# Designs tried in a protein design chat: VHH binders against Peroxidase 8 (PER8). Part 32

Target 1, 290 residues: Peroxidase 8 (PER8), of Arabidopsis thaliana (Mouse-ear cress) (q9lnl0)
Amino acid sequence: QLRHGFYEGTCPPAESIVGRVVFNHWDRNRTVTAALLRMQFHDCVVKGCDASLLIDPTTERPSEKSVGRNAGVRGFEIIDEAKKELELVCPKTVSCADIVTIATRDSIALAGGPKFKVRTGRRDGLRSNPSDVKLLGPTVSVATSIKAFKSIGFNVSTMVALIGGGHTVGVAHCSLFQDRIKDPKMDSKLRAKLKKSCRGPNDPSVFMDQNTPFRVDNEIYRQMIQQRAILRIDDNLIRDGSTRSIVSDFAYNNKLFKESFAEAMQKMGEIGVLTGDSGEIRTNCRAFNN
Short names: E, the ipSAE of ESMFold2; O, the ipSAE of OpenDDE; V2, 0.75 times the mean of E and O plus 0.25 times the DockQ between their complexes.

## First folded at step 17 (VHH; framework vhh_7b18_3)

Design u2 (from t2 with K104T; at its last read DockQ between E and O 0.95; V2 from the best seeds 0.93)
Fold by ESMFold2, last read:
Structure u2 (fold): chain B 290 residues (1-290), chain A 118 residues (1-118)
Amino acid sequence: as target 1 above (290 residues)
Amino acid sequence: QVQLVETGGGLVQPGGSLRLSCAASGFTFTRYDMGWARQVPGKGLEWVSYITSGGDTEYQDSVKGRFTISRDNAKSTVYLQMNSLKPEDTAVYYCARYSDSVWTRDYWGQGTQVTVSS
């Protein structure tokens, strides 16, 4: 059973250790928030928040890391550093799944996003199969996205909060938004800039939030309204009648966005969790226990 | 081997300017986002500026309007133009190459000392 303060009796410094490790990485590299947001999302929507994404492939066995949709996930060293410290202080106590959850929550706050509590008590999964990875690309219709989010328990408002909130920081590579560069409805100055950015070799990157790329705030929704969204899925949110008013609400009310994003992140962090005696507490987040 | 070599540091008066260079080698430069961080005496390493491989830039609030990051892909070099320097900018400045995948890691240069004093 998940609860607030799960480790208060068994590892009192657990959350502070994770927080310090995350802060040290974030202070020198502000892309940490984008990395951890993506890590948690990719872990949680694939058979639940059980840290299955963290398992390294071996010569004999691929893992979720072997799948192309996960090739851009990074930040595993942050989780490793936190786990290493936690194993010294509280051996075999704090799960990797809880470290990911706590780390992501802390990185959001560091980037100016909402501060929120998370429940803990997750255990680590015993399976990491490439075939389990089912992630949507950036060009899917709003209807397809609504169906996918509904299948994992999220309504339309939660979906809009997660898509925009997950894209308020981070980068996208040119291969992911070629359709946007060709769209005559896109802001013409940004479209011209992107054409130039994408001329370079090796699939160049740009910020998804062209104004505040390292801050978790509602600016991405303002960018959508201004026809400046980088990804097709983000632009679709302002164009589609089923999501348009929610985008507008978030764009004009940062407090509403932050509250909605915090709630959405809390819900996402509890998808399909293992608790009690299920799963394990990994000693090395990259490998199942022997 | 990935190498990042910073140059251009030195002593400068308040209000002065410096241009830092970061010569990169041992990797495909145009694939990676790059940046600068600095270590003020007695403090940890703090981020200063970021440039994506596509040319988008961002800055820490304390240097916005004074510092400009750029990259020259033909020379595999990142620059930091530092104007209106203040004593608080005194630090060792490090060039960074940021991880872009599950298979890569962040790399940091050797650092170059910038001292802003009258």
Scores: ipSAE 0.891, ipTM 0.946, lowest interface PAE 0.5, mean pLDDT 94
Fold by OpenDDE, fold request of step 20:
Structure u2 (fold): chain B 290 residues (1-290), chain A 118 residues (1-118)
Amino acid sequence: as target 1 above (290 residues)
Amino acid sequence: QVQLVETGGGLVQPGGSLRLSCAASGFTFTRYDMGWARQVPGKGLEWVSYITSGGDTEYQDSVKGRFTISRDNAKSTVYLQMNSLKPEDTAVYYCARYSDSVWTRDYWGQGTQVTVSS
């Protein structure tokens, strides 16, 4: 089972190695936090946190990476580098699933987010199937979102924390929020700006959080209140009666948001994990051992 | 065949200005977010500025109000206007193309030396 300090007896430097690697990448590219958050989310909500997302597709075997909604996921090189370092000092000991979990945690802290502990002892999955990938789109209703999150054990507050927290950093491509650009309820200045941004070719990207796109903070919720949410789902969170109060609370209380987000991340990172003799410890995060 | 070529570096006195340019080739420029990083001798590469393909910008706190990043998509060029330069800004400045997907990686130019000294 998962426990704090899982590697204390087998690989004492495990978390420090991951932390160092993450820091180096973050220091030269502040979008690392958004990348790892998305990676962990896209992995965990699809049949659990088993690093199945990391498997490269082959001509013979497609993988979760083959799905279009995963095409924009980044950060694999970070995981690879961490794994490489770990394999040098602790061969076949630290799972890719744990590396993703630790890396994501550390990247959040670097971006000014909450510091939280994670239990470790995850093992890597033996399946990566595109058909398993069922991710919600950016225009989904709150009711649909709530239902989806509940199906994997998340309550409404956790959902709001994860959605907003995940969107307070990173970018969105114009194709994801065309409905918002046409929404007369959207802040007129922002709408005009986005229209201009999206005139360019090749599906331009913009910051989801227009004020602090590299900081894990409650700014995205304030922007929701201000009618400045980029994605429809974010706008829906402030408009829907079941989530409005939560959004408001987070918007006006960054401490509360950070605490809630930490708890949410801890919970998310433990969804459907493999432990004990289940799964495997990959030597290459991009491939099954056999 | 991704190529990033930085120019515009040099020696300048404190309070002076420089404008760096990065000529990009070998990829669809408008598809990618771009940026600048710098490296001081003996230290690691640190992020300085970021510009999305849609034109949103962000800066390291130490350069906010002094540096301005911009891009010219027609010329496949990203710029860094550096004003009010300080000795602590002395570094090799690198242009960056940031990964946009599972199948792409970050690329860095060869760098251009910026020296701020009396």
Scores: ipSAE 0.949, ipTM 0.973, lowest interface PAE 0.4, mean pLDDT 96
ESMFold2, look of step 17: ipSAE 0.878; ipTM 0.940
ESMFold2 (binder alone), look of step 17: mean pLDDT 84; pTM 0.848
OpenDDE, look of step 17: ipSAE 0.921; ipTM 0.960
ESMFold2, look of step 18: ipSAE 0.867; ipTM 0.937
ESMFold2 (binder alone), look of step 18: mean pLDDT 84; pTM 0.846
OpenDDE, look of step 18: ipSAE 0.939; ipTM 0.969
ESMFold2, look of step 19: ipSAE 0.883; ipTM 0.943
ESMFold2 (binder alone), look of step 19: mean pLDDT 84; pTM 0.847
OpenDDE, look of step 19: ipSAE 0.942; ipTM 0.970
ESMFold2, fold request of step 20: ipSAE 0.881, 0.886, 0.882; ipTM 0.941, 0.943, 0.941
ESMFold2 (binder alone), fold request of step 20: mean pLDDT 84, 84, 84; pTM 0.854, 0.852, 0.851
OpenDDE, fold request of step 20: ipSAE 0.949, 0.949; ipTM 0.973, 0.974
ESMFold2, last read: ipSAE 0.882, 0.886; ipTM 0.943, 0.943
ESMFold2 (binder alone), last read: mean pLDDT 84, 84, 84; pTM 0.851, 0.851, 0.851
OpenDDE, last read: ipSAE 0.949, 0.948, 0.949; ipTM 0.973, 0.973, 0.974

Design u3 (from t5 with H105R; at its last look DockQ between E and O 0.96; V2 from the best seeds 0.90)
Fold by OpenDDE, look of step 17:
Structure u3 (fold): chain B 290 residues (1-290), chain A 118 residues (1-118)
Amino acid sequence: as target 1 above (290 residues)
Amino acid sequence: QVQLVETGGGLVQPGGSLRLSCAASGFTFTRYDMGWARQVPGKGLEWVSYITSGGDTEYQDSVKGRFTISRDNAKSTVYLQMNSLKPEDTAVYYCARYSDSFWKRDYWGQGTQVTVSS
């Protein structure tokens, strides 16, 4: 089972190695936080946190990476580097799933987000199937989102924390929020700005958080209140009666948001995990051992 | 082949200005976020500025108000206007293309030396 300090007896430097690798990447590229958050989310919500997302597709066998919504997931090189270093010091000991979890945690802290502990002892899955990938789109209703999150054991507050927390960093491509650009309820200045940004070819990207795009903070919720949400789902959170108060609370209380986000991340990281003799410890995160 | 070529570095006095340019080729420039990083001697590479393909910008705290990142999509070039330069800004500055997909990686140029000294 999962426990704090799982590697204390088998690989004492495990978390420090991952942390160092993450820092080095983050230090030169602040989008790492958003990348790893998305990676962990896209992995965990699809049949659990088993690093199934990391499997490369082959000519003979597609993987979860083959799905369009996963095409923009980044950070694999960070995981690879960490795995490589870990294999040198502690061969066949630390799972890719744990590396993702630790890396994501550390990247959040580096971006000014909450510090929290994670239980470790995850094992890597033996399945990566595109048909398993069922991700919500950016225009999904709050009701649909709530239902989806409940199906994996998350309450409404946790959902709001994860959605906002995930969107307070990173970018969105123009194709994801065309409905917002056409929305008269959107802040007129922002709408005008986005129209200009999105005039360019090749689906340009903008910051979802227009003020602190590299910080894990409650700014995204403030912007929701200000009618400055980029994605429809974010705008829906402030408009829907079931989530409005939560958004407001987070917007006015960064401490509360951070605490809630930390809890949410801990919970998310434990969805459908494999432990004990289940799954495997991959030597290459991009491929099954067999 | 992806190529990033930095120019515009040099020696300046404190308070001076430089404008760095990064000429990009070998990929669809308008599709990618770009940025600058720098490496101080004896230290690791650190992020300086970021610009999305849509034109949103972000800066390291130490350069906010002094540096401005911009891009010219027609010329496939990203710029870094550096004003009010300080000795601590001395570093090799690297242009970066940031990845947009799991199969893509970040690219860096060869770098250009910026020296701020009296």
Scores: ipSAE 0.912, ipTM 0.953, lowest interface PAE 0.5, mean pLDDT 95
Fold by ESMFold2, look of step 17:
Structure u3 (fold): chain B 290 residues (1-290), chain A 118 residues (1-118)
Amino acid sequence: as target 1 above (290 residues)
Amino acid sequence: QVQLVETGGGLVQPGGSLRLSCAASGFTFTRYDMGWARQVPGKGLEWVSYITSGGDTEYQDSVKGRFTISRDNAKSTVYLQMNSLKPEDTAVYYCARYSDSFWKRDYWGQGTQVTVSS
C-alpha cells in the first residue's frame, strides 16, 4: 500500500536525493518542470504509474517510447541520475515509479506551484507495449476529453485542473495549433504574432502560457478567458458549457487552482499503481530486471 | 558534432553594456530552443534567458528589463545584449541548446567570462 514516508525506514534520504537532483537540473534548465509533468502524465495514463514509459526499445522489442506521441517526452536523464545515486545508498529499494512521482512534485514547487505531499511505495511495471499507448491530441472535443478522463477516474474539475496545470508551462509546436491561427475569434494581436512565429522552417515552438511560461500558476486560465489559449483543447475549455465555470473559478482564484492542481496531481500519481509484491524494483530505469 | 562558441565577454564597469554572441554549428539550428545560463563563482549553473525556435523569450527575474536575448536563424547565432550591468552579473556565461526529445541531451558551450567591477 502507498503511504506517506514509505522510505523512512529503508532509505531515509530517498526524497532528499531526488529533490537535489531535480533542483540541479531545474536551476540551469527551467523547462524541467514541463518535461517531468509530461513524463508523469504519459506514464500514468498508460496502464498506470509503473514507469513503463521509461523502458528503452531494443532492436527486437519496441516500447512505449517507440510511439510518436511519446517522441517529445524528455527528462529521463534526471530520473537516471536520481536512480544512480539511490542505488549507491539504498540498493534495490526505491522504485523508478516513485522517483518520477517525487521528481515531478518537486519540480512543480520549484516553478512556483503548490507544495504537496505524495504517497510512495510504487513498484515498477513488467511490460511496455506500444499498443497500450492511448493519448489524446490537442484538438479533441471537450466531450471526448471528459470521457477519457472519466475512464481513469477523474471528474470534470480534476480534468480542467490537469489540462490547464499541465499547459501553464512548456511549449507547443506550430503543427499542433494551425487551426488556432485560422480562428478569427482568437485574440487578434496574438494570432498575428503566431502567424509570424510559424513562418519559419522545422515546426517552430511557442510558449503555451504566453505570460508566465515557466511558472505553475493560474495564468493559463486567464489566457483562456482572453481568447489567448494556444491549443484548441485549452480554448475549448472556456467555450464549452460543461467546463466554462471551472475555468472562470481558477482564473479568478489562484489559491483554488493551486489546491485543485495539487489534489489532481496526487490522484494522477496513484493511477493503477503496483504495490506490495507486484512488479519489481528496477536497478536500471530503462530496462526490466533479468 | 554540436558546437556552441560564445564570444563577447570581458571586463566592464557597473552600469556598462556587453553583447554576447553564440555561434552554433553541427545541428539544425531552427529546430531548437536556445538560451543562456551563467555560473557565478562558488555557485552552480543558473538559467538566465530562453528563446523558443518560434521567437518567444523569457528571462530570470533578476535580469528582466536589462538583458535581451535574440536569435538570427540565417547566421545560426544567439545573442545576449546585457545592459545596466551590476557586480552580481559577474559570471561565466554559457550558451545552451535545449533538448527537444528523449534521444537528445542539452548542450552547453565552453563559456565566456563577464566581469563587472570598478
Scores: ipSAE 0.857, ipTM 0.933, lowest interface PAE 0.6, mean pLDDT 93
ESMFold2 (binder alone), look of step 17: mean pLDDT 85; pTM 0.858

Design u4 (from t5 with W103Y; at its last look DockQ between E and O 0.85; V2 from the best seeds 0.87)
Fold by ESMFold2, look of step 17:
Structure u4 (fold): chain B 290 residues (1-290), chain A 118 residues (1-118)
Amino acid sequence: as target 1 above (290 residues)
Amino acid sequence: QVQLVETGGGLVQPGGSLRLSCAASGFTFTRYDMGWARQVPGKGLEWVSYITSGGDTEYQDSVKGRFTISRDNAKSTVYLQMNSLKPEDTAVYYCARYSDSFYKHDYWGQGTQVTVSS
């Protein structure tokens, strides 16, 4: 069973070790928050928060990393470093799934987002199958997105908090938003800038939040209102009647957004978790135990 | 073999300017976001500026308005124009290539010393 402070008796320094490792990476590379947010989301929505995403493929066994939608997920070395330190002080104690959860929470706070508690006690999954990866693309309709989020236990408000909150930091590549550049309703100055940015070879990247790209805040929702959303799904949130008022509420109330995002992240981190004697405690987050 | 070579450092008076260059080789330059970080003696590496492969830029607060990052894709080079330099800017400046996937690492150059003193 998940509880606050699960490791207080078995590995007292667990959360502080993860926090220090995350801080050290974040201090020199501010994209860490975007990386960890994406990592946790891609892990949790695919058969639960069991760190199945972390498993490296082998020549004879593909993994979730073998799927194209996961090709851009990064930051696994941060989890590895935390795990290495934890194995030295508390062998076979702290799960990789808990490390991802704690690391993501800490990275959000470093980027100016909400500070919130997470429950711990997750165990690591025993399978990582490419066929289980069912991630929606950036052009999905709001209705399809609502259905997908409801299937994993999230209402519309939680969905809007997660989509926008997950895109308030990080980059998007030009191939993902060509339809936006052609949309005459998109802010004309930004469209012109993006056309120039996207002329380069090798699928250039831009910030998804054009104003505060390294801060977790409500600015992405203000960008949506101003017709400056980079991705189709983000633009759809302000255009669709089922989500428009929620976008507006977050855009005009940063405190409401931060509280909603914290709650949404807490709920996401508990999807389909393994506890008790289920799963394992991996010694190497990239591979199942022998 | 990924290689990042910084040049342009040196000794400069407070209020002066320097232009750092980072020559990149051994990878497809236009695929990667790039940046600068610096290391003050006895401290860890702290981020200074970031430029996406599409040209979007961001800066840490302490250098915003004084430093400008740019890139020349034809020359595979990243630049950092540093104006209004302060003694607090004294550090070894490192060029960075940021990871874009689970099997790539962030890469750091050899560094170039910037010293701001009278």
Scores: ipSAE 0.830, ipTM 0.923, lowest interface PAE 0.7, mean pLDDT 93
Fold by OpenDDE, look of step 17:
Structure u4 (fold): chain B 290 residues (1-290), chain A 118 residues (1-118)
Amino acid sequence: as target 1 above (290 residues)
Amino acid sequence: QVQLVETGGGLVQPGGSLRLSCAASGFTFTRYDMGWARQVPGKGLEWVSYITSGGDTEYQDSVKGRFTISRDNAKSTVYLQMNSLKPEDTAVYYCARYSDSFYKHDYWGQGTQVTVSS
């Protein structure tokens, strides 16, 4: 089972090593927070937080990385570096799943987000199958999203915290929000800006949070209220009666958002985890041991 | 092969200005977010400014209001206009290409020295 301080007796420096690696990457690239958030989400919501997303595909064995929705996931080099250092001091001790969890937590804090503890003791999965990957798109309805999140034990508030929190950092490519650019309800100034940005070739990217794109804060929700949401799902959150009040609360209370987001992240990080003798401790996060 | 070549560095007095350029080649420039990082002697590489392929910009707090990042897609070049330079801005400045779905690693150029001194 998971517990706080799982590695205190087996690898005391485990979390500090991961934290240091994450800091170094974040310090030179502030998009690391968005990358790791996406990574953890894409891993955890697909058959649990077992680091199955990290497995490289081969010609003989496709993996979750083979799915288009996962093509843009980044941060693997951060996990690899952390794993490499951990294997030097604590061989075959710290799972890739825990590394992802710790790394994501730390990156959130670095970006001004809430500080929260995570229980550790995760083990790595033995399956990475593209057919398992069922991810929601950026134009999904709130009702569909609620249903999906409930299927993995998340309530509406947690959903709103995770969606907004995940989108308050990072970029979106123009191809993901063409429907928004054509939406007359979008802020006219922003719409004009985005039209200009998206004129360029090769699917340009813009910040999802137009004001504080590198900060984990409640700004994304304020922008939702202002009709400045980039992605349709974000706009839907403020327009839908089942989520409107939650969005409003977060928009006007950053403390509440941070607390909710911390809880949501802790909850997400524990979805379908393997513990005890289940799974394995990978020596290479990109490959099964056998 | 990805290449990033920085130019424009040099010695300048406090309050002075410099304009850095980064000529990029070996990849589809318009698809990538770009930026600048700097390294002070004895310290790690730190992010300075970021520009998305769509033209959105962000800055480190210490340079906000003084530095401006821009890009010319036709020339595959990213720029950093540095005004009101301070001694603490002294560093090697590196142009950066940030990772995407195709290339999962960030790239940096060889760097250009910026020295702000009386």
Scores: ipSAE 0.917, ipTM 0.957, lowest interface PAE 0.4, mean pLDDT 95
ESMFold2 (binder alone), look of step 17: mean pLDDT 84; pTM 0.850

Design u5 (from t1 with Y98W; at its last look DockQ between E and O 0.93; V2 from the best seeds 0.85)
Fold by OpenDDE, look of step 17:
Structure u5 (fold): chain B 290 residues (1-290), chain A 118 residues (1-118)
Amino acid sequence: as target 1 above (290 residues)
Amino acid sequence: QVQLVETGGGLVQPGGSLRLSCAASGFTFTRYDMGWARQVPGKGLEWVSYITSGGDTEYQDSVKGRFTISRDNAKSTVYLQMNSLKPEDTAVYYCARWSDSVWKHDYWGQGTQVTVSS
């Protein structure tokens, strides 16, 4: 079972080690928060939080990393570094899944997001299959999104918290929001800016949150209200009657957003986890032990 | 091979200005977000400024209003205009290419020394 302080008896410095590693990376690169959020999400929503995303593909064995939607996931070096340090002081003790969870939590807090506790005791999965990867695209309808999130036990409020919270930091490539650039409902000034940005070759990136792209805050929801959402799904959240009020509440109450986001992150981090004797504790997060 | 070469550092008096340049090579420049970090003596590397491949910018609070990051894609160069320099800005400044995929990591240049002193 997951529990708070899982490593108190086996690896007391576990969380502090991860936190230190995350801080060092975050301090020199503030995009770390977005990276780890994406990593955890892409891991957890695909057959649970079992660090299956971390497995490197081989010519003989493809992995979840082989899927195009995962190609842009970052932060693996942070996990590797944390794992390396942990293996020195607590060999074969702390799972990669827990490292991802702790790291993501800490990075959120560093970015001004809510502080929250996480239960630990996750184990690493023994499967990483590209065919398991079913991720929603940026143009998905709210109805489709709701259905998808409900299938993994998330309500509408949690969904809105996770989507917006995940998009209030990080970048989006122009290819992901071409429909928005052509949308006459988008803020005209922003639309013009994005057209200019996206003229360049090789699929340029822009901040999804145009005001506070490195802060975990409710700014993304304010921008939704302002018709300044970059991704279609974000625009859909404010336009759809089932999510509009939630977006509004978050937009005008950062405290509420932070609380909701913290709960959502805790919930997400516990999707389909392996515990007890299930799975394994990897010594290398990028490879199965066998 | 990815190469980042910083230039433009030097000694300036408080209130002075410097313009750092980072010449990038060995990769498709327009695909990557770029930025600057600095290492103050006795401290760790800290983020200074960030520019997306699309041209969006962000700054550390301590340099907001004083520093401006820009890029020239035709020259594969990123710049950091530093105005109103303070002694606390003294550091080795590093150009950075940020990772954009699971298979890549961030790259840093060799750094250029910036010294702000009376």
Scores: ipSAE 0.901, ipTM 0.948, lowest interface PAE 0.5, mean pLDDT 95
Fold by ESMFold2, look of step 17:
Structure u5 (fold): chain B 290 residues (1-290), chain A 118 residues (1-118)
Amino acid sequence: as target 1 above (290 residues)
Amino acid sequence: QVQLVETGGGLVQPGGSLRLSCAASGFTFTRYDMGWARQVPGKGLEWVSYITSGGDTEYQDSVKGRFTISRDNAKSTVYLQMNSLKPEDTAVYYCARWSDSVWKHDYWGQGTQVTVSS
């Protein structure tokens, strides 16, 4: 079962080791927070937070990494580095799933987001199948998104916190927001800038949060209100009556956003976890123990 | 083989300017976000600036307003214009190519020394 301080007796430096590894990567590459947020979300919503996403495909066996929706996930080397050090200090003790959870929490704080506790005690999954990956794209309706989040135990407020909080950092490629460039209701100055940005070859990228792209804060919700959201799903959150008031609340109260985001991240990190004797403690996060 | 080669470093007086260049080869330049980091004496390697393949830019707070990152896709080159240089800017500056997928990793150049001293 999950609890705070699960490793206090078996690997006392576990959380400190992960924190140091994350800080070293973040200090030189501020995109680490976006990478880890996406990694944890894609892992957790696909059959639970069991680090199944981390498994590399082999010539005989594809994995969740083989699916196009996961093609943009990065940061696995950060998890590997933390795991390598943990295996030297506490062999076969700290799960990859817990490393992802702790690393993501720490990267959020580094980027100016909320500081929050996470429970630990997750074990690593024994399965990584492409057929399990069911992730929604950026143009889905709010109604479809609400249904999908409800199916994994999240209410509308939690959904809005996760979608916006997950997009307050990071980039989007032009292929994902062509419908926004054609939308006359989008802020005209930003729309013109994006048309120019997207003329280049090879699917150029832009920041999803045009004002504070490396900070976890409520600015994405302020961008939504100003008609400056990059992705259709983000624009839909301010336009849809079922989510509009939540977006406004977060946009005008950063403290409320940060508290709501922390609670949402805690809840997401506990989806479908393996505990006790279920699963395994991988020695190498990229491969099952065979 | 991916290569990033930084040039343009040197010794400069406080308040002066330098322009760093990063020549990129061995990959499709327009596909990648690029940036700069620096190794400051007595501190670790720290991020300086970022430019997306679509041209969006961001900077570390301490250099914002003084440094400008840009890219020339035709020449596969990233630039860092550094104005109003301070002794605190003394560092080895590294060009970086940022990963865009599960299958690729970050690459770093060899670095170029910038020294700001009277």
Scores: ipSAE 0.749, ipTM 0.894, lowest interface PAE 1.1, mean pLDDT 92
ESMFold2 (binder alone), look of step 17: mean pLDDT 83; pTM 0.835

